# Miniprotein binders against q9bqp7: the designs that were tried, part 2

Target 1, 240 residues: q9bqp7
Amino acid sequence: VPQNWFPIFNPERSDKPNASDPSVPLKIPLQRNVIPSVTRVLQQTMTKQQVFLLERWKQRMILELGEDGFKEYTSNVFLQGKRFHEALESILSPQETLKERDENLLKSGYIESVQHILKDVSGVRALESAVQHETLNYIGLLDCVAEYQGKLCVIDWKTSEKPKPFIQSTFDNPLQVVAYMGAMNHDTNYSFQVQCGLIVVAYKDGSPAHPHFMDAELCSQYWTKWLLRLEEYTEKKKNQ

## First folded at step 1 (miniprotein)

Design lz1
Fold by ESMFold2-Fast, scan of step 2:
Structure lz1 (fold): chain B 240 residues (1-240), chain A 80 residues (1-80)
Amino acid sequence: as target 1 above (240 residues)
Amino acid sequence: SPELKERIEELLEKIYELAEELRKMGNPEAAEKVEELAFEAWELLYEFLETGDPKLIEEAKKILQEIRDLVEKMKRELES
């Protein structure tokens, strides 16, 4: 167990709508800070298996595409992911507050892939919003907080060219989701409680996205693993 | 199981050695296919180590058999 264990859920909060809740989804900007981000912690504490798999994938891709081709490929993957997130934020934002709308972004294969999932998403509370765990001292930028099939979830949108039908195939994504959840549940900028997570893996060819729903029990299990990764990060930083 | 994890890593290293042999024999396309299948099998085997789900080990066995079949087929074609 982690030495500095802390609960993921806040017993003082409810997931039910409150009359004081904003009608517009929250979008708190992420400020650069010395406090580590969720993605930084995860990247710096990868397992030996994860490092080996990443290195082998990189070697294979460089062999296939060349160094310049590999850079172009990874840049394009990043750009497509960014556009996918921008399109989802636009779709889920109130129409009156949309600053920019690109019809081409809204018609991509990735957006086609998630249509079935989007019809079950409602009650959006936060979009592209910063979270901070004031006690455990980490920050993050979550994609979305909304109801999925009636349950309030931290929703993380992912793009993939290969099928990801198992949650374990998403590597650290469950840890990322629960880290955001725990931060938000203890962040004074938010007043509600989230107990569920959802990882949605969208496909470039428009084939149906795979949703990986995480109930409260599963979130609690991944939360303990996240706390161990955070502890490992803290110890590594002290030793440098 | 640390011992099981070590055996999985040994198996994957042997598969990548086979892919390198295929590449040396002038068949980089087969080498890439073997490496791709090996990566998929590895993901399933590590998922099995995390979850204990017997479905994952059965899927991994199927992919490993596909790798064996592909390597044997390519070696036969090169020797003929």
Scores: ipSAE 0.000, ipTM 0.179, lowest interface PAE 10.8, mean pLDDT 78
ESMFold2 (binder alone), alone request of step 1: mean pLDDT 82; pTM 0.758

Design lz2
Fold by ESMFold2-Fast, scan of step 2:
Parts: C-alpha cells; structure tokens; sequence
Structure lz2 (fold): chain B 240 residues (1-240), chain A 80 residues (1-80)
C-alpha cells in the first residue's frame, strides 16, 4: 500500500463528450526538465525479479544469435517500433494526405496486423502528446487517446515478432498506460477524463494484433501499483 | 482476469531462469515445450478478456498447473 495515495480519476472532470473539446488531435511537445518521466521511474524501480528476468532473456538471446546478432536484433526491433508509431500517427491524423497514407500502409506487416483494430478506433483526441501530473510530479509521452469500440482509451501500440523471441506477461505496460491516464486526467492542458486503457500488440508477420483492454476497475488496480513504483523512485532519490 | 495475469507474471522469473539453464545444458526441446505452454496460457487469458467464458479460465489454470509441475520436476533434476 502506498503511503501517499492520490486518485487516478479527477472528480471535477466528465467522461462525456464536450463541445469545447478540440477538433484536431492534441500534440503537446515533451519538455525535458528535472521532473522524472514514466519510463525513467519504471526503469529505476524494476523488481529484483524483473532485473534478473531481463538479464536471463539477454543471455538466452545471445546464446541463440551471438553478441553481434543480439545487437543487430535489438537495434532492428527499436527501429521497427519507431516506424510503426510514426505510421500510426500519420494514419490517425486527419491532416495526412491520401498518397502519404497509402505509401505508409504498403510497407509493414505491423500495419497490416493492426488494421482490424484501427477500424474500431475513432474520435482521436491526442497523438504523441505530453502529459504531466502536477501533484505527483511526473511527466510522460503517450501514444494515442481515442475511442476504442465507443470507449475513450489511452492506447499504447506495441510490436512483437513470431515466433515470439521473448515470452512473458506485460510487466510494465499496464503501469505505463495508467500513469499516462492519471497524468492526463490532472493535466490542465486537457479537459476530458479517460477511464480506460488499451494495449495493442501488433505482429511483424501481419497476423491479427491482440488488443488488451483495461476497464476502469482494472486501471484503478494498476494505478495503486504505479503509485508504489513512484513512491519507491522518490525515496531512492531522497537518499542520494 | 487480473488474478490469472498475476499468476502468469509470478511464474515468468522462474520459467525464464530454467529455460536458460535448459538451453545451456543442451535440452532445447524441454525449453521449447515450456515456452509453448506459457504462450497457450497467455492466449487463453486474452480470449477470456474478450468472451468472459469461464471454461477458458479453467483451461488456463490447468496449463499453469502443468507448467508448475514441469518447473518443479526440472528443478529436482537440476539439483541432482
């Protein structure tokens, strides 16, 4: 249990659509300062089990690919993920030209993988946009906020290969999603309330992407775990 | 199913450590079998999120128990 609890949802905000909501998706730039990012907090507060698991995964991959092969593999995964996010931002932006959109669609199995999910996505409110929690003092950059099957969600896009090179549960992705959600719900740059999350895992071979939907109750459960990670980070920083 | 996801997460550390040891000892078939079972458990958990079918949870629990039994068997073999 966290020592300093704070609610994920803002009681002064509504989840219903408002005419004052922007017609163009928000894209607030991330301003770096002393305030920790969600990713930094999570990286600095990995459990002993998570650290050990990552090291064992690394050793396993090196055994299969060799040292140089492992470096090339991880570099390629990062680059493919970056391109996938850029393509999705372009596709979901109403300002994209038809020709540019079509060219993006022609080049990736990941984009083919996510097509059926995109058909259920509408009402985009934010893309590659910065969030800051003024009270809890952290910042982040979220992928997307949009309606998925009629529910407003913080959406996080992930890539995966088949056969899966790394088989395990989504360790920190739910924490990432709820951290962004809590920040956005208390960020003065935004006027709406988000109560749901969605993690979409897209596949390189074009196999249908897997959506992992998080309702309000599940988001609240992960929010408590995020608060514990944030508290751990803050305590570590105080003792240095 | 947050409870099922938590159980899968709790096993991940032990499973990956044993997979690494099995690969190092030249038993890639046993390692692959454990990976396949874990992937099946994740698939059933995801299908349960979509359908809410309680039979899927029971099937996933049986797979998790099979993984636990296999992990304990492998631990005993490594200790001997």
Amino acid sequence: as target 1 above (240 residues)
Amino acid sequence: SPELEERIEELAFEIWELLYELLKMGNPEAAKRVEELLEKAYELAEEFRKTGDPKLIEEAKKILQEIRDLVEKMKRELES
Scores: ipSAE 0.000, ipTM 0.172, lowest interface PAE 11.8, mean pLDDT 75
ESMFold2 (binder alone), alone request of step 1: mean pLDDT 71; pTM 0.581

Design m1
Fold by ESMFold2-Fast, scan of step 2:
Structure m1 (fold): chain B 240 residues (1-240), chain A 80 residues (1-80)
Amino acid sequence: as target 1 above (240 residues)
Amino acid sequence: SPELRKRIDELMNKIRELADQLRKMGNPEAAKEVEELLFEALWLEYAFELTGDPKLIKEAERILLEIKELVELMRYELES
C-alpha cells in the first residue's frame, strides 16, 4: 500500500541485553530542527472523520461545563498528565531526573493505578528520550523503553478519567508507539532492537490500569499505517 | 486559571506576533509560512487540551523555535 516501504525492525540488532549497554537509562534530549515529529505528522494527517469526532467531543464538553469550565477541565487534564509522566520518570530512573523528588507527584491516583503494571516492568533502557529515523526523516520523544513481563517494549503512559471515554485511544496511540519503535531501531544513538509495544491507560481514581500489549505482528500492521500517514504528510509538505 | 493555560496562550500570541513581524519586514511569503506553522501549533494546542499529552506542548514549543529561526533568517537577508 505505501509507495515508500521501509522495515520497522533492524535485522542487524538484537533485543537481548548486552554488557556494553549503559548502566543508566538513556535520555537523549529532543533537539530543535526542521525534521517533523511523530506528533506533527499525525496531527497534520488526521482524517475528516477523526476531526469530526474530536470536535463533537469538544462541543459536548463545552455544553456541559461552559467555555471557562472546559478550559479549566482541559488545563487540569494537562497538568495531571504532565505530573504523571514526571512521577513515572522519577520512579523508573535509578538517578534523580528532577532536582528533588516531589512526594506529592508520587501520591496521585494515576500512580496508584499503575502499581500492578510497574511490578512487571524492569530493565529500563530509555526514559523521556528522543528518537530519530535518519532514513525516513522524522523524530519523536518516547516515554519509556523497558522490559514488560520479560519482553522489551516501547511503553506509552496514558491517563483516563473514569466518567469520560479516552478519545486518544480511538485514534493514534498505536501509531505513535510503532513510529517511535521504528525510529529507535534505526537510530545510531541506540544499539538494541524493540519489537513490542505497550500502551498503559491509568485512571484518576486509582482503579487498576489497563495494559494494551502489542506483539511484533501487531506492531508490523500498525507500522504500515504509520508509513501511509508519513507519506501523506510528505506529499502535503511538497505542495505548500 | 492554571499556569499551563497561560503558557499555551503566550505561545500562540508569540507565533501571531512573529507572523506580523515578517509581513512588516516586507516578506509576505515568509509570513504565510509562519501562518502555516501557527495552524500546526493551534492544532497541537487543541489536541493537547483534549488529551493532556505533554508531548504536544513540547512539539508546539519546537514549532515556535522554528518560527524564530525563520524570522532571524529573514531579518539577516533584509540587512544584507
Scores: ipSAE 0.000, ipTM 0.149, lowest interface PAE 17.0, mean pLDDT 74
ESMFold2 (binder alone), alone request of step 1: mean pLDDT 76; pTM 0.627

Design m2
Fold by ESMFold2-Fast, scan of step 2:
Structure m2 (fold): chain B 240 residues (1-240), chain A 80 residues (1-80)
Amino acid sequence: as target 1 above (240 residues)
Amino acid sequence: SPELRKRIDELMNKIRELADQLRKMGNPEAAKRVERLLLEAEELIELFEYTGDPKLIKEAEEILFEILWLVYAMELELES
């Protein structure tokens, strides 16, 4: 699919703040339907190298922990990531909630890890919000849209541990970010333009999180790769 | 296993090439991290050659796979 036929950016939209923008961040719920999610597309179009490495890591972990131990380990990592995202949503929400207690409870190493990044985050426009690309027919749930160091970004929060579990891997994260960006830029539920991405990798021991900023040019390059993955997914679906 | 040893040698050579690429692209810190793990794997292989313990060679392979996982994520950035 040629990038010029399906551009990531929408020329009819602006990244400038609009007085009509809601004071509360948008949170559009994700609807279950037959349209594939970004995560599903990426999972079903992994490279042979990714599949090989994931399978080897899984075999090693099962050997060391047993099948039940591996399942518990993976579930715990997933729960930690989920709680980290919930804490960030609470912290970045301007409206007061019961989450005041949760914020104090979830002052974890991961939250300490991202403190220096959060100081540069402002102007939150969307949190845990669904996006749909109406023409390319895919959906997703993005973490956050906010200004990072003055630039409006799709922000994706990641946690990292060793050994590195597949679900927490950053290898497809740039594709995930640009897929959300392209969808949001062409979704009628949103009126603004996002041209930048940010992947933030937080660490359990409180070590400073690593920000990976993606400018407009880099986003366009990853968008081309995302379109290829989406095309591959569509072809595989037809031949099943 | 002769097949396992050959495979490990191939992985080590690929990792050296990727570390060189990271330096050329201006990411010396990532290259240093990869090289540190590679040295750890090399030490385990040397111990295997002395002791003949297959556990050591498998440990080295596991470290090499961890390096490949990390480098693969970084390669996506270099191809951009």
Scores: ipSAE 0.000, ipTM 0.153, lowest interface PAE 15.8, mean pLDDT 75
ESMFold2 (binder alone), alone request of step 1: mean pLDDT 76; pTM 0.670

Design mz1
Fold by ESMFold2-Fast, scan of step 2:
Structure mz1 (fold): chain B 240 residues (1-240), chain A 80 residues (1-80)
Amino acid sequence: as target 1 above (240 residues)
Amino acid sequence: SPELRKRIDELMNKIRELADQLRKMGNPEAAKEVELLLYLAEWLEFAFEETGDPKLIKEAEEILEEIKYLVELMREELES
C-alpha cells in the first residue's frame, strides 16, 4: 500500500462533454525539467523480475538476429512506432492540410491494422498532449484521449511484429495509461474526467489490431501499482 | 495450441486465487510483492496471446511457485 495514496479519479469532474470543451483536440507541449516523466519513473524502478524477463527477451533476440541485427531491429521498431503515431495524429486531427502533406505516412500495414478500431473512435479531446500531476509531481505525454465505443479513454497506440512483440514497451503500458489518466484528471489544463484506458496493438502485416480495454476498476488496480512505482522512484532519488 | 491456451488459463486462475488469499493476510510487504507478481503474470498472459510461445507457460509456472512460497511464508508468520 502506498504511503501517500492519492485518488486516480477527480470527484469534481465529469466524463460527459460540456460547453467549455474545445472543438479542436488539445495539444499541450511537453516541457521537460527536473520533474520526472512517467517513462523515466518506470525505467528506473524495474524490479529484478522485470529486468530478468527483459534480459531473457533481449538474449533470445540477439541469439536470433546477432548484436548488430538486434540494434537495427530495435531502432527500426522505434522509427516505425514514431511514424505510426504521426499518422494517427494526422488522421484524428481536423487539419486537412496536414492530412494532404502526410499522405505517405498513412500508407502502412499498421494503419490498415487499426482501421476497425478507428471506426469506433470519436469525440477526440486530446492528441500528443502533455499532462502533469501537480500534487504527485510527475509529467507525461499521452497519445490520445477519445471515446472508444462510447466511453472516454486514454488511448495508447502500440506497434508489434507478429510473432515477436517488443516486450519492454508492453510491460509498462497499463501503468503508463493510468499514470497519464491520473495526471490528466488532476491537471488544470483539462476539465474532463477519464475513467477508462485502451491499449491498441497494431501489426505490421495489416492483420487486425488487438484492443485491450481497461475499465474503471482495472484502472484503479493499476493506479495503485503506479503509485508504488512512483514512491519507489522518489525514495531512490532521495538516497542518491 | 488449444492445449497450451487451456494451460495458461488454468495457471492464471490459480495465480489470481492465491494472490487474493495473500491480500487477505494483511502483510504490506507480501501485498506489494504479490501485486508485482500479478502484473508480471498478466503480462505473460498477454505475451502468450500475441506469440503462442510455450516458454511463457514455464515462466507463468515459476510465478505461481513464487506466490505459493509467499502464501506459505505468511501462513507461518501468522502462526507465530
Scores: ipSAE 0.000, ipTM 0.140, lowest interface PAE 15.5, mean pLDDT 76
ESMFold2 (binder alone), alone request of step 1: mean pLDDT 74; pTM 0.645

Design n1
Fold by ESMFold2-Fast, scan of step 2:
Structure n1 (fold): chain B 240 residues (1-240), chain A 80 residues (1-80)
Amino acid sequence: as target 1 above (240 residues)
Amino acid sequence: SPELRKRIDRLMLEIRELAELLRYMGNPEAAKRVEELLRQAEELIREFEKTGDPKLIEKALEIAYEIWLLMFEMEKELES
C-alpha cells in the first residue's frame, strides 16, 4: 500500500449491520467551511472527454430549443430534480406535510419509478446530511444513508429524461457516492461504517428505476479514482 | 493579516469559479444573485483594505459563505 494511501473504510468502526431501527435519521447541517465540496472537485477535474460530451450535448440542445428554450429547459430539469429529492426526503422521514403531497402529485412519474426500490429500503440513518473527511479535507451533502436489501448504503437519487441531462454526471456518480462514503466513515458526527453504495436512476414516465448497486470491492476501486481526482484538484489549486 | 488575506483571496477565486459554472449550466437567475452578493463582498474587502476594520472582513466572509452555500445547493441539484 503506498505511503500516502488513505483507506475508504474506517478500521475502528464496525462493519456489521445494525438490525435495530435508528431512533431518528441524522441531518447534520452544512458547516461554514473553505474546503472544497465533492461536486466542486469533480467539476474542476473533468476529463477532456467529459468536457467534449457536455459541450456537444449543450450545442445540440441549443440548436433544438434556442438559447432561451435551453435556459428554460435546464431550469425545469433543475426544479424537477430538487422537488424529487425533497419528496424522497419527506417520504423517508417520519414527518409528512401538505407540500410533500403536492410535490408527489406533480412528479408522480419519478416517484412511481422508485416505488419498487423504496420497498427494499429501510433503517434510514441519514437524510440530506453533511459529511466531512477530517484528514483529506473535503465536504459533501449526501442524499441518503439507509439499508438496501439488508446492506447499509450511501444512496444517490438521480432523475433521467430524454435527452439525458449532463452526461458528465453519469460518469462521476460512482465517484460522488464513494467520496461521501469515505467522508462519512471518517466524520466524528457519525459512528457507523458504510461499505456499499447505490445509485438509483428514476424515469419521468414512471418506468421502473434502475438500481446500480456498488459492493465494497467496487467502492474501493472507485475510491482510488476519487483520490486521484482530489489530488489533481489540490495540485491545480496550489499552482493557481 | 497575511493569513487572513490569503484565505479571502482563495475563497473569492473559488466563488468566481462557481459563478462561472452556474452560467455554463444555464441558471442565469442564480448567477445574477451570486454576482450581486460577490459585488457586496468585494466592496467590503476594498473598504477593509482602506480602513483595516476587522468587522468589514467578517461581513465579507459571511456573504462569501452565503454565496458558497447557494452555489453548493445549485451544483448538487444540477447533478440530479
Scores: ipSAE 0.000, ipTM 0.255, lowest interface PAE 12.4, mean pLDDT 74
ESMFold2 (binder alone), alone request of step 1: mean pLDDT 72; pTM 0.594

Design n2
Fold by ESMFold2-Fast, scan of step 2:
Structure n2 (fold): chain B 240 residues (1-240), chain A 80 residues (1-80)
Amino acid sequence: as target 1 above (240 residues)
Amino acid sequence: SPELRKEIDELMFEILWLAYALEKMGNPEAAKRVEELLRQAEELIREFEKTGDPKLIEKAYEILEEIEKLALEMRRELES
């Protein structure tokens, strides 16, 4: 599918705040159905090289930790990531019912890691919010839409446990961000335009998080690659 | 040997991260070049797992070393 038929940016939308825009961050619930998610599309269209390297990483970890140890390790990393996202949602939203849990999570290394990034984040528009591309028929759940250093961004929060990072989400992170961006820009539940992305990699030991900013040109380049992955997914599904 | 296989696995993971770093920095041609070389090494390693021929894994190691040198050279271009 040609990129010029399905642009990432919506020419009918402004990237400037409107007076009529909600002052409370949007949180549209994700309703799972037969429409594929961004994560599913990416997982189902991994290259043979990516699949092989992930299998080799798994084998290596099992050799080091044992099979039960590997299972515990992956479960703990998943749980820590989930709690990190919950803490960030609470920190960036006006929700008072989560403040006790937030206080506890502020002591974690991951939250310490992102403090210098958070000071540059303002004007939050959406948190843990569902997006759907009406024409391309895919869905996603984005972490955050907010201004970072004055620019409206789709922000994706990632955790890394050095020296044992998960490869999967890092490799396709730019594709996730632009997929969410393109969906949001064409989703009738939202009225604004996002043209930039930000991937923030937080560290367990509290080392300063690495921000990876994606300008409009870079987002457009990754959008083309996302469209190819989506097309590949559609063809694979058709041939099953 | 188990030591050589572990070293190759470690090198492969490092190289994949470097390939995606190159892609992210706006050099998709260099990233594609690294991915193609990595694919060749991957095929040799897979054949080694079928046959147990130590010469195949040695050849894979040579390719991975060349990819590593290329990736390090490209990294130096980022020095600002």
Scores: ipSAE 0.000, ipTM 0.168, lowest interface PAE 14.3, mean pLDDT 73
ESMFold2 (binder alone), alone request of step 1: mean pLDDT 75; pTM 0.628

Design p1
Fold by ESMFold2-Fast, scan of step 2:
Structure p1 (fold): chain B 240 residues (1-240), chain A 80 residues (1-80)
Amino acid sequence: as target 1 above (240 residues)
Amino acid sequence: SPELKRLIDELLKLLRELGNPEAALEVEFLLWAFEYTGDPELLEEALELLELIAKLGNPELAKRAEELIKELRKRLEEKS
């Protein structure tokens, strides 16, 4: 159980559209290096088991690809993910700048993979936007906030070379999603409330993406786990 | 595959409770690495380890290891 519990949802907010809300998706820039990011907290609070498994995987990959080959492989995975996010931002935004500059971004297998998911996405409210939890003192950069099948969600786009048909296969991704959700719900730059999450795992070969929908109850369960990870991070920093 | 996840978790929990955390870690690693890489040699190593676990003389471990082996082999056949 976390020592300092704080609610994920803000009772003063609604997910209902307000006529005074901006018509274009929000894109708040990220600020300051002193406040920890969601990804940094998660990376620095991995279990000893997860760290050990990752190191063994790295060793096996280096044996197969060589040190330079492994670096190239990981750089390519990162670059493909970044390009996928850029393409999705372009597709979901009214502006056509990315489509005009790099047509190849829109033709990737990853984009083909998510077509059936995109048909169910509408009412985009934020894209590549910074969130800050002013009380819990963490920041993040979320991918997307939009309606998925009529439910307002924090949506996280992931690329994978291997199938991830279960939410458990996405590791800490549910924690990342609820961390962004809790931050947004308490961030003064935003006026609405999000109660659902969606993790979309896209595949390089164009195979249909796996959507992992998280309802309000599941989000609340993962929120408690996120609070524990944040507490562990804070305790580790005090002991430096 | 919720059934596969359940079988894995139950085996790993029992291995830890019986004082075999190293075996639990190795099974967990091999199955995770197989899912991450798709390398069939990792799955073959996991199956061999599970067969050894089944022969250690603990009847509960043997039962759960054999159920997991059966489920994993069924999935291998679907890919061939």
Scores: ipSAE 0.000, ipTM 0.229, lowest interface PAE 10.9, mean pLDDT 80
ESMFold2 (binder alone), alone request of step 1: mean pLDDT 76; pTM 0.678

Design p2
Fold by ESMFold2-Fast, scan of step 2:
Structure p2 (fold): chain B 240 residues (1-240), chain A 80 residues (1-80)
Amino acid sequence: as target 1 above (240 residues)
Amino acid sequence: SPELEELIYELAELLLELGNPEAAYKVWLLMFEFEKTGDPELLKKALELLKKIAKLGNPELAKRAEELIKELRKRLEEKS
């Protein structure tokens, strides 16, 4: 149980559309801060099992590809993920400037993989936008806030290259989503309430992406676990 | 077999999602021992452990785990 519990949802906010909401999706820039990011907190509080699995995967890949090959592979995975996110931001933005670079991004297998998910996405409210929890003192950069099948969600886009387990970092993904959700719900830069999450795992070969929908009850369960990770991070920070 | 080991790794990842990090850790230890010794009985023990704990938790994840177990069995049969 966390010592300093705080609610994920803000009772002063509504999830209903407001006529005064901006027609253009919000994109608050992430600024460097001494306040820890969601990814930093999760990285610094990994379980011994998670650390073992990650290290074992690294050793295996280095054995297969060599040190330089592993570095190149990891760099390419990072680049592909970055391009996938850029393509999705372009697709979901009302900005209709299609550049030669954007055309190449739109042709990836990952984009083909998510087509059936995108058909159910509408009412985009935020893209690549910074969130900060003023009370709990953490920051993050979320991918997307939009309606999925009529429900307002924090949406996190993931890429997966079968059968590479490192790319499928799903262990803490639900925690990442609810951390962003709780921050946004209490961030003065936003006026709406998000109660649901969606993790979309896209595949390089164009195979249909897997959506993992998180309702309000599931989000509340993961929120408690996120608070425990944040508490652990804070205690470790005091001792370092 | 690299392809068989990848399927076992994927099953171990799914076990973590099902809430069994201790079982996933044990599977990784068996795989580490297999890479050092080449003993096929270690792979069989890993499969048996995966099969037992994959039946727990979320039905969608359990279904995916069962699909991977079937593929692992097929690969093992091809090698015998």
Scores: ipSAE 0.005, ipTM 0.231, lowest interface PAE 10.4, mean pLDDT 75
ESMFold2 (binder alone), alone request of step 1: mean pLDDT 74; pTM 0.648

Design q1
Amino acid sequence: SDELIREAKEMLRLAQELAKQGNPELVKEAELLLFEALWLAYEGDPELILEAKELLELAEYLAKKGDEELMRRAEELMKLARDIIEKLRS
ESMFold2 (binder alone), alone request of step 1: mean pLDDT 57; pTM 0.385

Design q2
Amino acid sequence: SDELIREAKEMLRLAQELAKQGNPELAKLALELAYLAWELMFEGDPELLELAEELALLARKLAKKGDEELMRRAEELMKLARDIIEKLRS
ESMFold2 (binder alone), alone request of step 1: mean pLDDT 59; pTM 0.424

Design r1
Amino acid sequence: SPELIEKAERLMEEARRLAEQGNTEAVDLAEEALFLAWEAAYRGDRDLMKLALEMLKIAIELAEKGNVEAVELALEALELAYQAALRGDKELIRRAIELMEKAIDLIKRS
ESMFold2 (binder alone), alone request of step 1: mean pLDDT 60; pTM 0.470

Design s1
Fold by ESMFold2-Fast, scan of step 2:
Order: structure tokens, then C-alpha cells, then sequence
Structure s1 (fold): chain B 240 residues (1-240), chain A 92 residues (1-92)
């Protein structure tokens, strides 16, 4: 149980945006500072089992590919993920409709994989947008906030490959999603409330992406676990 | 989940009866690894993680089932050999 509990949802935020609200999705830039990111908190509070699994995978890959081959492999996985996110931002942004991009993944297997999910996505309110929890003192950069099957969600896009991707590892994804959600719900740059999450895992071969929907109850359960990880990070920081 | 925990407990009990608490502890860590891979599969849908966890759990379930039927020293020896194999994978 967390020592210092804070609610994920903001009871003051139940109103829908006014007609005068921006017609384009919000994109608040992320500023570099000493405040820890969600990703950093999760990386520095990995369990012994998570560390063991990651190290075992690294050694296995290095044995197979060599050290230079492993670096090239991880670099390529990172670039594929980055281009996938750039393509999705382009697809979902009104200003970039019908626009071709150099190095985009519009014709990739990952984009083919996610097509059936995109049919159910509408009402985009934020893309590649910074969130900050001033009270809990963490920041993040979320992928997307949009309606999925009529429900407003924090949406996180992930790529999956065989062997499993190093940089795009999704082990703590539910924690990542609720951390962004809690920050957004209490960030003064936003006026709306999000109560649901969606993790979309896209596949390189074009196989249908797997959506993992998180309702309000599930988000509340993961929020408690995120608060514990944040407390662990804070304790470690005090002792360093 | 409850079934998985039961299989883990029975294997650990068998290992302790064989007088090898070090192997029991290492197997417990590997079984927890398999359980975490299974949980991660539920959120990512990564078939590699599912297959790896499933194979480990399937072998454990098979040994527990055989032990329940026979109570044989030969089955105890096979369990020990499986543990030795998992132990070799853990050693770096």
C-alpha cells in the first residue's frame, strides 16, 4: 500500500470541451528538467525478475548477433518504433491528412496491423503531448488521447517483433498508461478527464494488432501500483 | 493463477523432500519468471513470451501429474533432472 495516496481521477473534470475549444489536437512540448519522467521511474524501479529477464535476453542476443550486431538490431527496433509513432501522428492529425512523409510507415506491416483499431478511433484531443503531475512531481510524453469505441482513452502504441523488441518493451505498459492519465487529469494545460486506457500492440508481419482496453476500475488498480513504484523511486533518489 | 501457484508449491515441496533447498529456491525464481512472462503476455500479446512461459509450466504440470499417480522414486529422479536443466540455464 502507498504511504502517500493521491487520486487518479479529478472529480472537478466531468464537463465536455466547449465549442470554442481548439479544433486541432493539443501538442504541449516536453521541456527537459530535473523532474523524472514516467519511463525513468519505471526503469529505475524494475524488480529483480525484470532485471534478470532483461539481462538474460541481452546476453542471448549478443551471443547470436555479436556486440556490433546487437547494437544494430536495437537501433533498428528503435527506428521502426519511432517511424511507427510518426506515421500514426500523421494519420490522426487533421493538418497532415493526405500528406506523404519521408521515412513514414504508412505502407509497413505495423500500419497494416493497426488498421482495424484505427476504424474505432475518433475525437482525437491530444497527440505526442507532454503531461506533468505537479503534486506527485513527474512528467511524461503521451502518444494519443482519443475516443476508442466511444470512450475517451489514453492510447499507447506499441510494436512487437520476433525476437522481442528491446527498446519497445511493454512489461510496465499498464503502469505507464495510468501514470500519464493521472498526470493529465491534474495538469492545468488540459481541461478534460480521461478514465480509460488502451494499449495497442502492432505486429511487423501485418497480423491484426491486439488492443488491451483498461476500464476505470482496472486503471484504478494499476494506479495504486504506479504510486508504489513512484515512492520506491523517491526513496532511491534520497539515498543517492 | 491459483492452479499455477499450486503447481509451484508442489514442485518446491518435492524438491525439499529430496534434500536440495538450493535447487528449490532457484526453481522458485524461474517459476516466478515464467509467471511474470505469462502476466506480460496478457498485456502485450507477445507470442514469444507466452510460448516460453507455457512450455515451462507444461513440463512442471506433467511431472506433478505423474508424481500424483505413482509416488515413485523414478519420478523424483526425473524432477531432479529437470531442476538440474533449469539450474544450468540460470547459471551465468
Amino acid sequence: as target 1 above (240 residues)
Amino acid sequence: SPELKRLIDELLKLLRELGNPEAAKRVEELLKEAEELWEEFLYTGDPFLWEEAYEILKEIAKLVEKLAKLGSPELAKRAEELIKELRKRLEK
Scores: ipSAE 0.000, ipTM 0.099, lowest interface PAE 15.5, mean pLDDT 71
ESMFold2 (binder alone), alone request of step 1: mean pLDDT 68; pTM 0.554

Design t1
Fold by ESMFold2-Fast, scan of step 2:
Structure t1 (fold): chain B 240 residues (1-240), chain A 81 residues (1-81)
Amino acid sequence: as target 1 above (240 residues)
Amino acid sequence: SDEERLKELIRKAEELMKRAQELMKQGDPEKAEELLYEAEWLLFEADYLAEKLGNEELIKRAEEIIEKARKLMEELKKRQS
């Protein structure tokens, strides 16, 4: 699928602030549909080597923790990630009160890890909000759209229990960000244009989070790769 | 020992990454990708062993090589487009 037929940026939208933009961040709920999600597309189009590495990691963990221990570990990783996202949404939402915030969530190592990033985040436009690309027929739930160091970004928050994240998951993170960006730029529920991405990797021990900024050029390059993954998914679906 | 195995894994991964860079320059991105995935496999084991050993220097070394491999794969994926 040529990028020029399906551009990531919408030529009819401005990247400039609109005076009529909502004063509160948008939070459009994700609705169950037959339309594939970004995460589903990426999971179903992993390379054979990516699948092999993931399965080897899984088997290694099961050998150390046992089957029940591995289930507990993965459940705890999922819960920690969910609570980190909930805490960030609370921190960044102007509609949240101090009474509604969970003190324990705000004191986590992950939240300490992102403090220096949060100082550079302002102008929040969307939080935990659904996006749909009406022409390419995919959906997603993005974490945040806000200005980072003056640039409007799709921001994706990641947690890591180890100082080093698994390499394979890092490769798909940029694809996830640009997929959300392209969808939002062509979703009638939104009126603004996003041209930049930011992946923030937070650490459990409170070590400073790593920001991975993606400018418009880099986003365009990853968009081409996302279109290939989406095409591969569509072809696999036709053969079922 | 786990430490000697970790050092060998890092050495092998660096060798594969150097070869992949040469193949990218020669216009063979398919073979380069194969070698980088092999390097990732070795670095996955190195990461696990470094964390298991709890040695800060080895953890830092493994992290540096992993980041270098990630950047090489990212560069390769850009060139394949």
Scores: ipSAE 0.005, ipTM 0.190, lowest interface PAE 10.0, mean pLDDT 78
ESMFold2 (binder alone), alone request of step 1: mean pLDDT 80; pTM 0.743

